# Ledger of designs, part 29: VH-VL binders against Imidazole glycerol phosphate synthase subunit HisH (hisH)

Target 1, 225 residues: Imidazole glycerol phosphate synthase subunit HisH (hisH), of Colwellia psychrerythraea (q47xb5)
Amino acid sequence: MTSAKNVIVDTGCANLSSVKFAVERLGFEVTITDDITIIQQAEKVIFPGVGSAKHAMKNIKAKNLEAALQGLTQPVLGFCLGMQLMTESSTEGKKSSTEGNNDDNTSHIVPCLNLIPTNVEPLKAQGNRLPHMGWNTLTQVSNHPIFKGISEGDYFYFVHSFAAPISEYTIASCEYGSTFSAAIAKDNFIGCQFHPERSSALGSKIIQNFLELDSTELNQELVNL
Short names: E, the ipSAE of ESMFold2; O, the ipSAE of OpenDDE; V2, 0.75 times the mean of E and O plus 0.25 times the DockQ between their complexes.

## First folded at step 13 (VH-VL; framework fv_ofatumumab)

Design d2 (from d1 with heavy chain G59D; at its last look DockQ between E and O 0.26; V2 from the best seeds 0.00; counts 0 for: pae E 4.9 > 2)
Fold by OpenDDE, look of step 13:
Structure d2 (fold): chain C 225 residues (1-225), chain A 122 residues (1-122), chain B 107 residues (1-107)
Amino acid sequence: as target 1 above (225 residues)
Amino acid sequence: EVQLVESGGGLVQPGRSLRLSCAASGFTFDDYAMHWVRQAPGKGLEWVSTISDNSGYIDYADSVKGRFTISRDNAKKSLYLQMNSLRAEDTALYYCAKGPYDWVFESYFDYWGQGTTVTVSS
Amino acid sequence: EIVLTQSPATLSLSPGERATLSCRASQEVYSYLAWYQQKPGQAPRLLIYDASNRATGIPARFSGSGSGTDFTLTISSLEPEDFAVYYCQQYDYWPYTFGQGTRLEIK
């Protein structure tokens, strides 16, 4: 199998085509794969996701990707659910629905990849409609390399009902009823709660910054929020 | 094998009510979002309603909002559609459809039942 | 709502021929586009999701392409069982919407 410089991980729980197009529009080559060897040999790894953590983790395990992902040393960027999967766990469940008779508030904890030691929880929307969907601004932005050219007040596209809280790993924040991590990072692992591939030029800039990232930059002490 | 079996269709007069059911098998029912999609005779497909437990998302097409109610019984692996104040334009074959996960955003309909016919006529 | 327009309305071809079906969205839907096949008296069947991914069990002769507003379903070599109505569906924005369908009939 041929090595690929840039890889999008196929977990079976992501619109891979949208991500691929976003990367290719920037002039970068990228390979979609669930092949462990190709993923391991890649210079950059994009880890997208949509859906539930439960299903995504099941697929990851079924594809025998769990250990491989956990052992990656090259830069990895998670999108949306992909970011959430990088955490220790995700507590999923329904809070309130706008309509309907199904008011089951049962929640469950889904163990994730445990790459960044934080936990994803239901978003505290404080009366705002869930999910958090659409364009919203970053309220704080760190000096992390992926945010080069990105400023506080810049808009990105969100689709989520769960969020990572503010922690030492937060490199950008957002407000939606409460403050949550718009992005988190630890070591070579970076996650964005928003969808860069759906966030117009600024989203593309984040992708570009990542793909052009010097791995040595991640070994430096970065100032988190 | 995924199987969805709709029931409850029939002939009713305008203003009456009808309750549709969908019996699911071949998959873990409570792990997936479920949907109703209808097709009027000789016409195309129209989304009607959606329910997701994980996201808590419930929604309806504007044409049925306020009249229809979607619900599910995970223990019985069943999806329901309570249809009140039925109109002639509600005449259609009603399909039960499964989502690929328990998250309805940016997701499609991966399996469909054979449908149950609802006819609203004076 | 997003309007999907399919073309042609009817496509008449013979077995063995190549079929090309189009779906145009009134606004960008990225790759959040699915294709369904519906045979007479049957329920729709998922063919393609995310614009270009074949669903489980779908023959290789079916392929999807496109992004943004213009999408294409291609059947490389028609089999007798392929003559049916085909629908595209966007799932970028609620409400999810379908195209009006393309009827693929035998010439």
Scores: ipSAE 0.778, ipTM 0.909, lowest interface PAE 0.8, mean pLDDT 93
Fold by ESMFold2, look of step 13:
Structure d2 (fold): chain C 225 residues (1-225), chain A 122 residues (1-122), chain B 107 residues (1-107)
Amino acid sequence: as target 1 above (225 residues)
Amino acid sequence: EVQLVESGGGLVQPGRSLRLSCAASGFTFDDYAMHWVRQAPGKGLEWVSTISDNSGYIDYADSVKGRFTISRDNAKKSLYLQMNSLRAEDTALYYCAKGPYDWVFESYFDYWGQGTTVTVSS
Amino acid sequence: EIVLTQSPATLSLSPGERATLSCRASQEVYSYLAWYQQKPGQAPRLLIYDASNRATGIPARFSGSGSGTDFTLTISSLEPEDFAVYYCQQYDYWPYTFGQGTRLEIK
């Protein structure tokens, strides 16, 4: 068995090169793997993802990763879909004969990893164009350790049509027609809706703060938004 | 076996419209982003438009924005390109292309159709 | 937009020789670079993705290298079927763009 300090979980559903390069540019080593033992032995686990929750959860189950991910006790950081997979469920499963018929479509609930007790639902954009795509600001930011050097009003890159609503697990918020969770956390599980790997210097700061976490920093009581 | 079959090309006058279709088979169509790429006679390749697996993410090249509309019907495993206000510069072989992910960003094109020819002339 | 410049425009070689094709990006694209082969009257075929990964079914004589702005496609020993036009494509950011092509022809 090989061992690695930092790992990126390979769910088979995303191009992981951007995340790997972002970590390596900061001077850290990282291994992309779906090997349960290597993931469990890592000090830091990055859980990226893009695309649909349904497709990603199917692959996670096929790789027998579900229980292993649920059992992790070290710090875990999820990006975009990776954050969404940390929730209880997502309604992004959609079936349409013509695609894009929102008025009559049935939604499908996709059970996720159930690591953070919240849900993912369609973003209430209030007439704004979907997807929410581009640079936007954090409207509130907690004192969570990943936000060292990050402030309200800082810009991050977003691309998504689904979001987690504001909850007790929200550690940063963003506004796009309505307010949604830009980041959520519970215990060792941390998720960002934005893409740190594509958010320039401030995105790199998020990744660096995560990789530099001392295990005792997550034991500190954090103020909710 | 992944197959992409384009149709709907032809000779058309400037200012007119055409609708291209792409019939997909051999993969789970609704799990992947789809794209249109064109090649003018004797020229290189130009990306035209992209649509995600559930149509939640769509974009276009500046040269066609406002005139072309990409869409898909996942039940029929079909991709479409509605081309309005056609110009001579739109003359090209139009390829249907599959991305490797359900995500439209960071996409190369792992499978291509053989293309359908659009000729726009007076 | 990101401009990809391929060189040389035409490369004339014999079967058995080594081919080296260059692609330079106008700005950083990291490793988001693919290579395609296109024969007359045919659609492009994916050869290399993420700068250096060989696509399924592509012979081992094809290899890609480079990162950032400077990329190379190498064909270690040319076969008769390798004489075609080769395109690079970046997918770091929209709009996706292609190089203008390198025509690899039999000498």
Scores: ipSAE 0.206, ipTM 0.676, lowest interface PAE 4.9, mean pLDDT 87
ESMFold2 (binder alone), look of step 13: mean pLDDT 93; pTM 0.946

Design d3 (from cl12e with heavy chain N54D; at its last look DockQ between E and O 0.34; V2 from the best seeds 0.00; counts 0 for: pae E 2.9 > 2)
Fold by OpenDDE, look of step 13:
Structure d3 (fold): chain C 225 residues (1-225), chain A 122 residues (1-122), chain B 107 residues (1-107)
Amino acid sequence: as target 1 above (225 residues)
Amino acid sequence: EVQLVESGGGLVQPGRSLRLSCAASGFTFDDYAMHWVRQAPGKGLEWVSTISDDSGYIGYADSVKGRFTISRDNAKKSLYLQMNSLRAEDTALYYCAKGPYDWVFESYFDYWGQGTTVTVSS
Amino acid sequence: EIVLTQSPATLSLSPGERATLSCRASQEVYSYLAWYQQKPGQAPRLLIYDASNRATGIPARFSGSGSGTDFTLTISSLEPEDFAVYYCQQYDNWPYTFGQGTRLEIK
């Protein structure tokens, strides 16, 4: 097996082509793989995902990626569900459809990778349409290196019905009925609730900042929100 | 082997109702989003409706919204389409289709049934 | 809704030739694009997903390319069984939409 500088983890729960294209458009090489050895040897790891934590965790376990992901020491960037999977758990259940009539409050807790000590919960939309879909602004942005050149009020693309609350690990926030973490970070693990690969030039900037990130910067004392 | 078998089609007059069924096998039914897609005679494909694994998310084409209702019974591994107030333009072969995962907002159709024919005519 | 326009409407070729089919979206759909093959009297079959990934069991002669608004399905060397109608489909946003189809017929 050959080593790769940048890797996109294939969990089977993401449009990996969109992520790959976003990275390559910036001039970086990247390998899509579910090979544990290649992932472990990568300098940078992108961890994308869509859908439910239940399904994603099932796939991760089936691919025997759980322990490997938990043991990564290089910078890791989670996209959307990827971010959520980095937390301790995600409470999921039926959600009201904007185009359907079903409304069930049945929920269950899905254990996740437990990389960042927070929990994902249903987004408190306060009457707003779910899922949160489309462009929205960051209301607060920390000095985290991935947000170089990013400002409060900048737009990013969101698709989610669940969210991490504001915590000591929040490095950016967003408003949608309530305040939630647009991004979280702890140690070498970074997550964005939004989709950088779908967020135009600013999303590309996030990806670029990550891929150009000096790992030593993550060992420094950073100011979170 | 993934199998999807549609049933319930037939000839009806405008304004009447039909209920389509799709029996699924060969995969974990409650892990995947399911869809209905239709094809009018000699025409192309048209998305009709989508339902998530837990029925939490449902979508309809504008052409059927308010008239059609998608539902599923995971215990029976079955997908349904209740069609009310049928119109001539609803005449089509109706396909049951499987999504690649439970996520409904980025779903293509990786497996299809053979379809059931609905004809609406006076 | 996102409109997908396929071209050409009809493509007449012989076995062994290269086929190139186009699908253009009215707006950005990133890589949320699939291709289907439909033979007469049969249900559609998934060929390509995420713009460039071959579905399980699909021969190597089929390939998808493109991103954003312009997509291409290529059949490197046509086999007799490849003559059919081909549809593209976007799943970037609801409503999901299909192209009008390209009919690949034997010359």
Scores: ipSAE 0.583, ipTM 0.858, lowest interface PAE 1.2, mean pLDDT 93
Fold by ESMFold2, look of step 13:
Order: C-alpha cells, then structure tokens, then sequence
Structure d3 (fold): chain C 225 residues (1-225), chain A 122 residues (1-122), chain B 107 residues (1-107)
C-alpha cells in the first residue's frame, strides 16, 4: 500500500543482497524490486550489478526495464557493473587467431543504457594481472556530493576487467597500469566502478551521501577532475 | 530440475593426471558460475576452484594452484577439472557445484552433484 | 584465509527439541555466510544464504541469523530427517572456506 522511498533495481544480479545489507546497516529502509511503477515513484534508485554486461542487458530487456531506467529523473547510483551499464556500450574481446583476419572482425559491442556518453572497454592494465581485484586508491576526487568526506588516497574495493576511460564525465579516478574512471556522473545518474557495499566505512559513506542527496544538489555541484 | 552429474574419478598413482567432467542440465548453464568442491574421506568440505560463466574469472585454492585447471564448454553444458601431479592429499569425493549467478566472487553453492571419487594411492 | 569455527562439534538432541548451531569467522564476513546440511552418503544441501535467507524448498523450521563474525543456525523443532552434519561457508573472499561441521545426532 505504500510507495518505497529507496529502491534497489532487481536486475537478477548476484550482489542484490549485499547491497541491501549495506543500506540497512546505515539505518535506511530499502526495497528490491523490478516493478517499474515502484522504481519510477522512488526518491532514490540504486542500480547494482556484477558479472557481464551482456547477461545484465539481456535480463534488463527481458524485464522490460530499459525504457523505465532511461526515463528516471531522480538520483540513481550504480555499483560496479551498474556503472558500466549506464554508459553507451561495453566492448567484448575475442580470442586471438594465430592466422587470418577473423580475429579483429569478431569484436563485439554490447549496447548499454546510454545514460552517460562514454564507453566501457578492456582495462589497459599494462602488464598488471586482470581482473583488477582488491583495494586501491582514488587518485583524483571531485567535489561531487557523493564524495563528501572522501579524499584522494582513500581505499575502495575493486573487482573488474573493463573500465570507462577518463572523460568529462569522470568524477573520480584510479590507477591500475593506466588511469581509468573510478566514478562517472551526468545529471541524476552516478556510477562507481568500485563496490561501495564492500568498501568498509568509506563505502558506507558513499552510500549514505547518496541516500541523503537531493536532485538540486546534483545540478549545482557537478565538476571535472 | 537442476542436475549435475560428475564423472571421471578413479584410482591413480601419485604424480599422475586425471580429468573430471560434470554434465549439467535443467538450467541455462552459460548464465552461471560453476565450482568444484571436495571432501576427503571422513572430513569436511574444501573449495577447490571456481570459473565464471564466460571463463573470464577463475580462482583456485592454494593447495591446487599450478596443478589443477578448471574449464567449461558452454555448448556442451559441461564443467571440467584437469588434475595434474596428483598427491595422496588430493584423495576426496569431488563435487560439481552451481553458483546462483554468473558472479564468481561472493558465491555460495545452491546446487550440488553427487560427486565422483578420486583416490590417489601408491 | 578466513577460518570458520563451528560449535559444538556434536549436538545430541531429541526430535521436537530446538537446535542452535554456531559458526564464528576469524574476521569480518558481513552477511556472506551460507549453511548446508549433509546426510550420510549424500551431497550437501543449501539451507541458508546471506546469513538469514532460506533457500528454495527449505522448511520454515530452519532459520539463520547473525552478521559480521557470529552466525547461528536454528532448527525450531527437530524432525527425524534433520539429524545430519551441518556446515557453514563464508564467501566474503577467496579462498572460500567451510567450517569443520557440527554433527546433529539423536540423543
């Protein structure tokens, strides 16, 4: 009978429960749902995700969520794959051929939600092992409201093999062989490559800052690195 | 109905190799992470290895790193474990296990096979 | 490596009694804890995931609680089929680890 204030979008991904636990530990109520009306009426929308962009976009389309997510005007925060799904596309590599020209012709682009005009591509790890897994620092941190109480050099938990490059939409950066976007934002859409739900007190601070945010703050305080 | 059927176990001498197979049915195999878990006779459970839906993420227990190789063939709905340089302490019942999603991190095991026995003895 | 210590090692109870099984982690695992039941000659069966969620088809008499480092599996009224070995498993980080088991037996 009542609308939910805070919503976690049920895309069928693995980390739904851990995101819910992280929100509840902060003292907020939150509902996991794929009901479009409940999502659209929520004040805050959390968009989690882990795994491949291909399978996640397949699930989003099967649930008829694509247009509803694209039309959201309230604050939306994506975690890890959730950030990547906010971009225009994610590239998929193809196994190298030892002969012929077919290897380059088999690259694939997974169309995503097209909310933030950048792309996701294989992380240029420069000899470092993939996936990028573990704790790493933010090397640039903007004054975006979700970073209240967050500084350069603060540690967050990462696990990914793809990343968005540095762009005008980058609100925090990280280095792992090369520099990539640790977080991106445009208007009401905010995404973190790291896992706030697994990043201890500082990850909880990101979630809290988001849940306490109003949309007016987003328009006033967007910045470049 | 999810079903996992392991095969390829047997008696082998130390230092030899063995390849385990797991045939999967009753779910969309290529949407899920898969795992191997073993149980030595009369002992508890030990995670051995995990592989993501597209094989992009793979993990091993320290006790088997460098000797065991997990793989999958999504077209055949099959999971494999190549076990090289076998030791007596690898003697166990080997279970094929399904994760609940395509994610290999933070994974529990929602369905298990009945296992295949590997005995490594001189 | 995250060590899970289960207690007691053996729990002797009668049908109809309440069973309380403990699992303690050597470090914080949040709610990344599952419980499994294993009967003789059978594969493990998932009971509880994410510390407190019952798996599909698991009777309501099974419940899980706890977070952080201390977790409990409760069976509210034991049935004859509940006498088995119970394992906890953490999935906060690799290597995934299991507790050593609690054997629940008829008194």
Amino acid sequence: as target 1 above (225 residues)
Amino acid sequence: EVQLVESGGGLVQPGRSLRLSCAASGFTFDDYAMHWVRQAPGKGLEWVSTISDDSGYIGYADSVKGRFTISRDNAKKSLYLQMNSLRAEDTALYYCAKGPYDWVFESYFDYWGQGTTVTVSS
Amino acid sequence: EIVLTQSPATLSLSPGERATLSCRASQEVYSYLAWYQQKPGQAPRLLIYDASNRATGIPARFSGSGSGTDFTLTISSLEPEDFAVYYCQQYDNWPYTFGQGTRLEIK
Scores: ipSAE 0.411, ipTM 0.738, lowest interface PAE 2.9, mean pLDDT 88
ESMFold2 (binder alone), look of step 13: mean pLDDT 94; pTM 0.957

Design d4 (from cl12e with heavy chain F105Y; at its last look DockQ between E and O 0.35; V2 from the best seeds 0.00; counts 0 for: pae E 3.3 > 2)
Fold by ESMFold2, look of step 13:
Structure d4 (fold): chain C 225 residues (1-225), chain A 122 residues (1-122), chain B 107 residues (1-107)
Amino acid sequence: as target 1 above (225 residues)
Amino acid sequence: EVQLVESGGGLVQPGRSLRLSCAASGFTFDDYAMHWVRQAPGKGLEWVSTISDNSGYIGYADSVKGRFTISRDNAKKSLYLQMNSLRAEDTALYYCAKGPYDWVYESYFDYWGQGTTVTVSS
Amino acid sequence: EIVLTQSPATLSLSPGERATLSCRASQEVYSYLAWYQQKPGQAPRLLIYDASNRATGIPARFSGSGSGTDFTLTISSLEPEDFAVYYCQQYDNWPYTFGQGTRLEIK
């Protein structure tokens, strides 16, 4: 049996290579794996993802990862879709292709990992083009440890058409027609809607802050907020 | 078994239009991004266009932008390429290709059709 | 646009020999590189994805290596059926681009 300090969960998504290189450029070792034991024994878990929640949840279930991910107690950082999968549900699913009676909005609801009590819904772009694609600023930034050295007005790279609304779990916000959660967190689960792996020096800062988290620091920061 | 079958190619004069179709089977079509790639006679491969699983993300090569339109019909498991204002340099074998993900970025092409020939000649 | 330059243009070898094909990208593409084999009258066939992973059903004699800008496809012991044109493809960014090809000829 092998072990790894830092793990990227292999859910079968596209952006694994750039995430791995982003971690390695900072001088950290990281293993991409779908081995439940290796994931559970890691000190830090990165949960990347791009594409649809429906496809990602199917892959997670096919790999028997759902319960293992739900049971993680170490710090977990999700990127883009990875953040969205931490929520209760997403409307990123598609209508059933069968002849069922579910033609309304409920047929597009994809149950997710249910780690952070919020949901993902279509981004209210208010006439702006979807997808929200490109560099945009954080409009509010909390004192969460991953934001050490990060301020309001800092630029990050976004590419998404769905977002989590502002909630008590929001640790950073962004505006694109409406205000949405640029990042959310609850307990050990942290998610960013943006792509740290493509956000240059500030994206690297987010990854570094995460990988250097002390569990005592994280717990105290959450209690003091 | 994954199958991709292209159709709609033919001989046309410059300035005219064609619509290519690709019928997909053997996989859940709705879960994957789809692509068009072409190969001029005796030449290498050129990416033409890409469309995500729900059509929310679409890309084109500069050489075809504004003239070609990619689309898909997930209920019919079909991919399309509307080719307007055709030029001699569009003469090629056009392949339908499947990506390994529902995402149009970071995509290679794990399955290919056998192609449909488009010849643009006056 | 990311340009992929393959070398050599033509590689002539005998069965049993080791083939080494090179692909150089004009900018960083991480490991987002695939290799394809194309025989006359056939569609391309995926061999390698993510620089080093063999696609399903590809014989173990095919291997890929490299990252960043320099990539290599190796055929450890050439079989007669390996005569073909080989293309590399980057998928870091649009437009997706292919190398110009290496023709592998069996002596």
Scores: ipSAE 0.360, ipTM 0.740, lowest interface PAE 3.3, mean pLDDT 89
Fold by OpenDDE, look of step 13:
Structure d4 (fold): chain C 225 residues (1-225), chain A 122 residues (1-122), chain B 107 residues (1-107)
Amino acid sequence: as target 1 above (225 residues)
Amino acid sequence: EVQLVESGGGLVQPGRSLRLSCAASGFTFDDYAMHWVRQAPGKGLEWVSTISDNSGYIGYADSVKGRFTISRDNAKKSLYLQMNSLRAEDTALYYCAKGPYDWVYESYFDYWGQGTTVTVSS
Amino acid sequence: EIVLTQSPATLSLSPGERATLSCRASQEVYSYLAWYQQKPGQAPRLLIYDASNRATGIPARFSGSGSGTDFTLTISSLEPEDFAVYYCQQYDNWPYTFGQGTRLEIK
């Protein structure tokens, strides 16, 4: 199989067409694949995701991608659920029994890829409607290379009910009832809670910055929030 | 094999109530968003309601908002639609549909039941 | 709400011919578009999701293309069982909406 410069990981839990289109309209070539060898040989890896962490992790394991993803040394950018899967775990899923007027609030702790040592938890919306859906602003933006040309107050598109808290790995933040990580990074792994592919020109800029990223830049000491 | 079986349809007068049920099998029910879609006689398809446990999302079409209530019992692998204050325009075949994920945002309908008929007439 | 307009309303073709169905959105829906087939007396069946992905068990003669606002369902060579009503559906934003349908009938 031929090597690909840019790869979108096919976990079976993402609108891969939307992500591919977002990359290609910028003039970059990209391959969608679940082939471990092609993923490992790629210069850049995009790791999108939608749905539940439980479902996504099941698919990842079924495709035997877990160890491969954990061993990647090239830059990796996670989108939405993809970001969340990069963490140690995600606490999600409420069992509902609304028919019997029973509110079962049981949740599942889903072990994730453990690439960034933080945990995803239910978003503390403080009475705001869940999921957090729509355009919202970044309240803080670090000097991370993916945010070149991005400023505090810029709008991005969010769709999520779970979030990573503020930590030493936060490189951008957002407010929705509470402060949460809009993006996190550690080593070669970067995650955005928002959807760059749905965030207009600024989202495209994030993708472009990532695809043009010099891997040596990630080895430098960066200032996190 | 994924199976969805609707029941509870019937003939009712305007202002009355019906409760539809959908029995699911062949998949892990609590891992997926579930939907109701209806089709009036000789007409197209109309989304009615969605429920997702993971996202916490419950949604309704404007045409049924305040009158219909979607719910689910994961232990029974069942989806419900309580329909109150029924109107003539609610006359339709009501489909139970499965989403591809337990996340409502990017949910198309990958499996459908056979439907149950609701007729509202004086 | 996002309005999906399908064209033509009716398409009359013979077995073996190529069918091209259009779906236009009133606004950008990216690739969040699905196609369904519905035969008389049957429930809809998913054909295409995410604009261009064939659902499980769908024959290769069915293909979806497009992004943004313009989408196309193509049947490369019609089989007798393909004559039905076809619907497009967007899941970019609530409320989810369907096109009005295209009836594919035997010429």
Scores: ipSAE 0.414, ipTM 0.806, lowest interface PAE 2.2, mean pLDDT 91
ESMFold2 (binder alone), look of step 13: mean pLDDT 94; pTM 0.957

